# VH-VL binders against V-type ATP synthase subunit D (atpD): the designs that were tried, part 10

Target 1, 210 residues: V-type ATP synthase subunit D (atpD), of Coprothermobacter proteolyticus (b5y8b7)
Amino acid sequence: MASTVSPNRMTLLALKRRYTISKRGLKLLKDKLEAMVKAFRDLYTEFDRERRYIEELMEAFVELLNQYESETSPAVRDRIRSMQLFQVEYELSTRMVFNIKVPFLDVSLKRMDIPDLYLQTGPAFYKALSVYEELLPHLLKLASLRNALHMMSVEIEKTRRRSNALEYNVVPELERTIKWVQQYLDEMERSQTVRIMKVKSMLEKERGNA

## First folded at step 22 (VH-VL)

Design o5 (from o3 with light chain N33K)
Fold by OpenDDE, fold request of step 23:
Structure o5 (fold): chain C 210 residues (1-210), chain A 126 residues (1-126), chain B 111 residues (1-111)
Amino acid sequence: as target 1 above (210 residues)
Amino acid sequence: QVELVQSGAEVKKPGESLKISCKGSGYRFTSYWIGWVRQAPGKGLEWMGFIYPGDSNTRYSPSFQGQVTISADKSISTAYLQWSSLKASDTAMYYCARETYTIYPDAEAYWYFDYWGQGTLVTVSS
Amino acid sequence: DIALTQPASVSGSPGQSITISCTGTSRDVGGYKYVNWYQQHPGKAPKLMIYEVSNRPSGVSNRFSGSKSGNTASLTISGLQAEDEADYYCSSYDSSLNAYVFGGGTKLTVL
């Protein structure tokens, strides 16, 4: 870039302005990046906690299912398979993560009242239902958190790229160009001064010979 | 270049207070967590806790919670580890380390210590 | 809580390849996603050798490599040299607890 700019005072001023703006922009991007990374980590912690909790619930659920199979007749299990055990209600909510609006799907499970079933199933069945009621909303929350993390990660990457571009390409290039233009102008001024001095000397010599 | 410089070796008596320091340079100090790691003589590394200098958010290992205080002064890019009352069992090498991170666009992320201080030897003897 | 188990010691001859294992507790739900390896020479600070299971920082010899299978991470040192004699620690970050854990360390002796 240094070789493509016209070296004059106006150009120098323009370059200095660009430099100042770029430096300010870089600072802002770095601050933003710092804030985003912090928020990302917090969110990741929440995500991981949720994931672990879900894993625990799933393990408990599987155990209860095994117990259910052992204590419930095949005929009753077949009947249960054909039944709707829950009515699911959905509500859309939003959560702000840093500066990103993330949609969350809140799920409410209503257990259907099946009186005849209570007499035909053991305790494991109801425990399993309870675990499932807890598990499903958390699974959806996990999905929402994952989505939020994804959105943030993409934004972090973009911000990082922009920051890096300013820091390692734009700003250094401006600095180099500014330096070059300044040197050029200084040399030109020196040259002019020398020319003026030569002219003065010549005039003085002419006056002395007269 | 990134560098962590710790304060010099300390010789103390039981019951005395102590504050050691870790100064970071060559990077944006407020953007990275600083961790403290203890190594007793002839023993392994033990994570004590870490601090985020940007807001002084601090987290401790359960084993060290209430036993030490981690702090930071971002104005001079320095993290601190302090004891109110030293014990003989506190005799150890103490390292500060910078925690770095990798965040991928697919939301995967990793955290680890990439730069370490030279260590501060603390000797507590009667 | 995450616990990492390493062998107390490993030995090898110059030019050989050795492997140091780091095993997470089976009770840990979710596996060990974040395993890092540190080298520590006597009287020196730990040095990061491997991060994210298999990545090498700049300046670390390509003789060092990391892998993971199940709940066991492994550090492999190929072409063993005398300067490789050191203590090696695996470490993992638990994001749910915001805590780090170190293995007990492995002393590598070059015979």
Scores: ipSAE 0.816, ipTM 0.931, lowest interface PAE 0.6, mean pLDDT 91
Fold by ESMFold2, fold request of step 23:
Structure o5 (fold): chain C 210 residues (1-210), chain A 126 residues (1-126), chain B 111 residues (1-111)
Amino acid sequence: as target 1 above (210 residues)
Amino acid sequence: QVELVQSGAEVKKPGESLKISCKGSGYRFTSYWIGWVRQAPGKGLEWMGFIYPGDSNTRYSPSFQGQVTISADKSISTAYLQWSSLKASDTAMYYCARETYTIYPDAEAYWYFDYWGQGTLVTVSS
Amino acid sequence: DIALTQPASVSGSPGQSITISCTGTSRDVGGYKYVNWYQQHPGKAPKLMIYEVSNRPSGVSNRFSGSKSGNTASLTISGLQAEDEADYYCSSYDSSLNAYVFGGGTKLTVL
């Protein structure tokens, strides 16, 4: 540190000014990090609730598909596979999560008018259609929430790294450098005091010797 | 450096009110949830609830909802656990604990208690 | 409700390895859920020993390790020492409920 900093009063004042600015910047980064982590946790809770609901719907859907396949002949299943069963209706929107614009896809399904298949298949087919109508919008919402969590997690990491660099590298280095410059200036003052006392002592000896 | 210091032991009678405290130091108090954990004599740990001092957002275990009040005063970095009417069954050791987190860049996140207070023994007897 | 089951006690001799189990449902331990482990000496507050199934905080001996298989998490203590005698608790957090649960605790006795 002594070899990289010129120890004088103006340098000390500049270092103290930079220290004050750095401490204020650190507080702002920590305030930002606090807000981001809070928002992240709220989203994470929403994501986990969606995931749990989807798990329930998916289990029900898979069971209904198995029942459908046991209730329905291969020929009827082939006919159903060739049909357009749903029309997808969607709206793209955005949501702000602590200065991050996150796209959200709001989706609904409209069941198309299909021929009456009650004589050719059982009730599991229609129940499966009803579960799917609910399942798909929730899956797309889950994807939107996961994307939002990812975008936030990256920004949280960046902010944490900036905060840590300031708190554990920049601020301590400034503190050490300020301390060294102050000690150097104090030593100069002590040395000057000793020289003054030496001159006074020599003056008193010259009075007595002469 | 992180430290949680709880108020001293209490001896109370059934029906009395009580407020115990947990003072956090060495960290940014408003950034972390503070949880309360009960341990009845000879029994295990039970989570009671927690509070986020930054906005006073509070959550309770269903087992303790309506039986206690959790609060915080962020100006003095202190969380509180309060009973309006103590019961003999409230006799236990009560710990506060700081919740921390790990958030990874791939959006995986975890929450857990990293620092604990020394405990406050509450004895309620007739 | 979340439930974590631990054995009431385990014992071992100095130098041995010991394992403490923590069993829950797939909602509590399996899948995307993880457990944490806490050590509590008599009259003392709990101390975090393992988080995120297998991670050790700074200052925790590498004799402590954690793992998970299916719906069971395990805490393993190798090279058992007298100071390891304590109660051990597993715990899990459910973010959809904003709630924690603790296992019943396991008393480790060093013979």
Scores: ipSAE 0.741, ipTM 0.893, lowest interface PAE 0.8, mean pLDDT 87

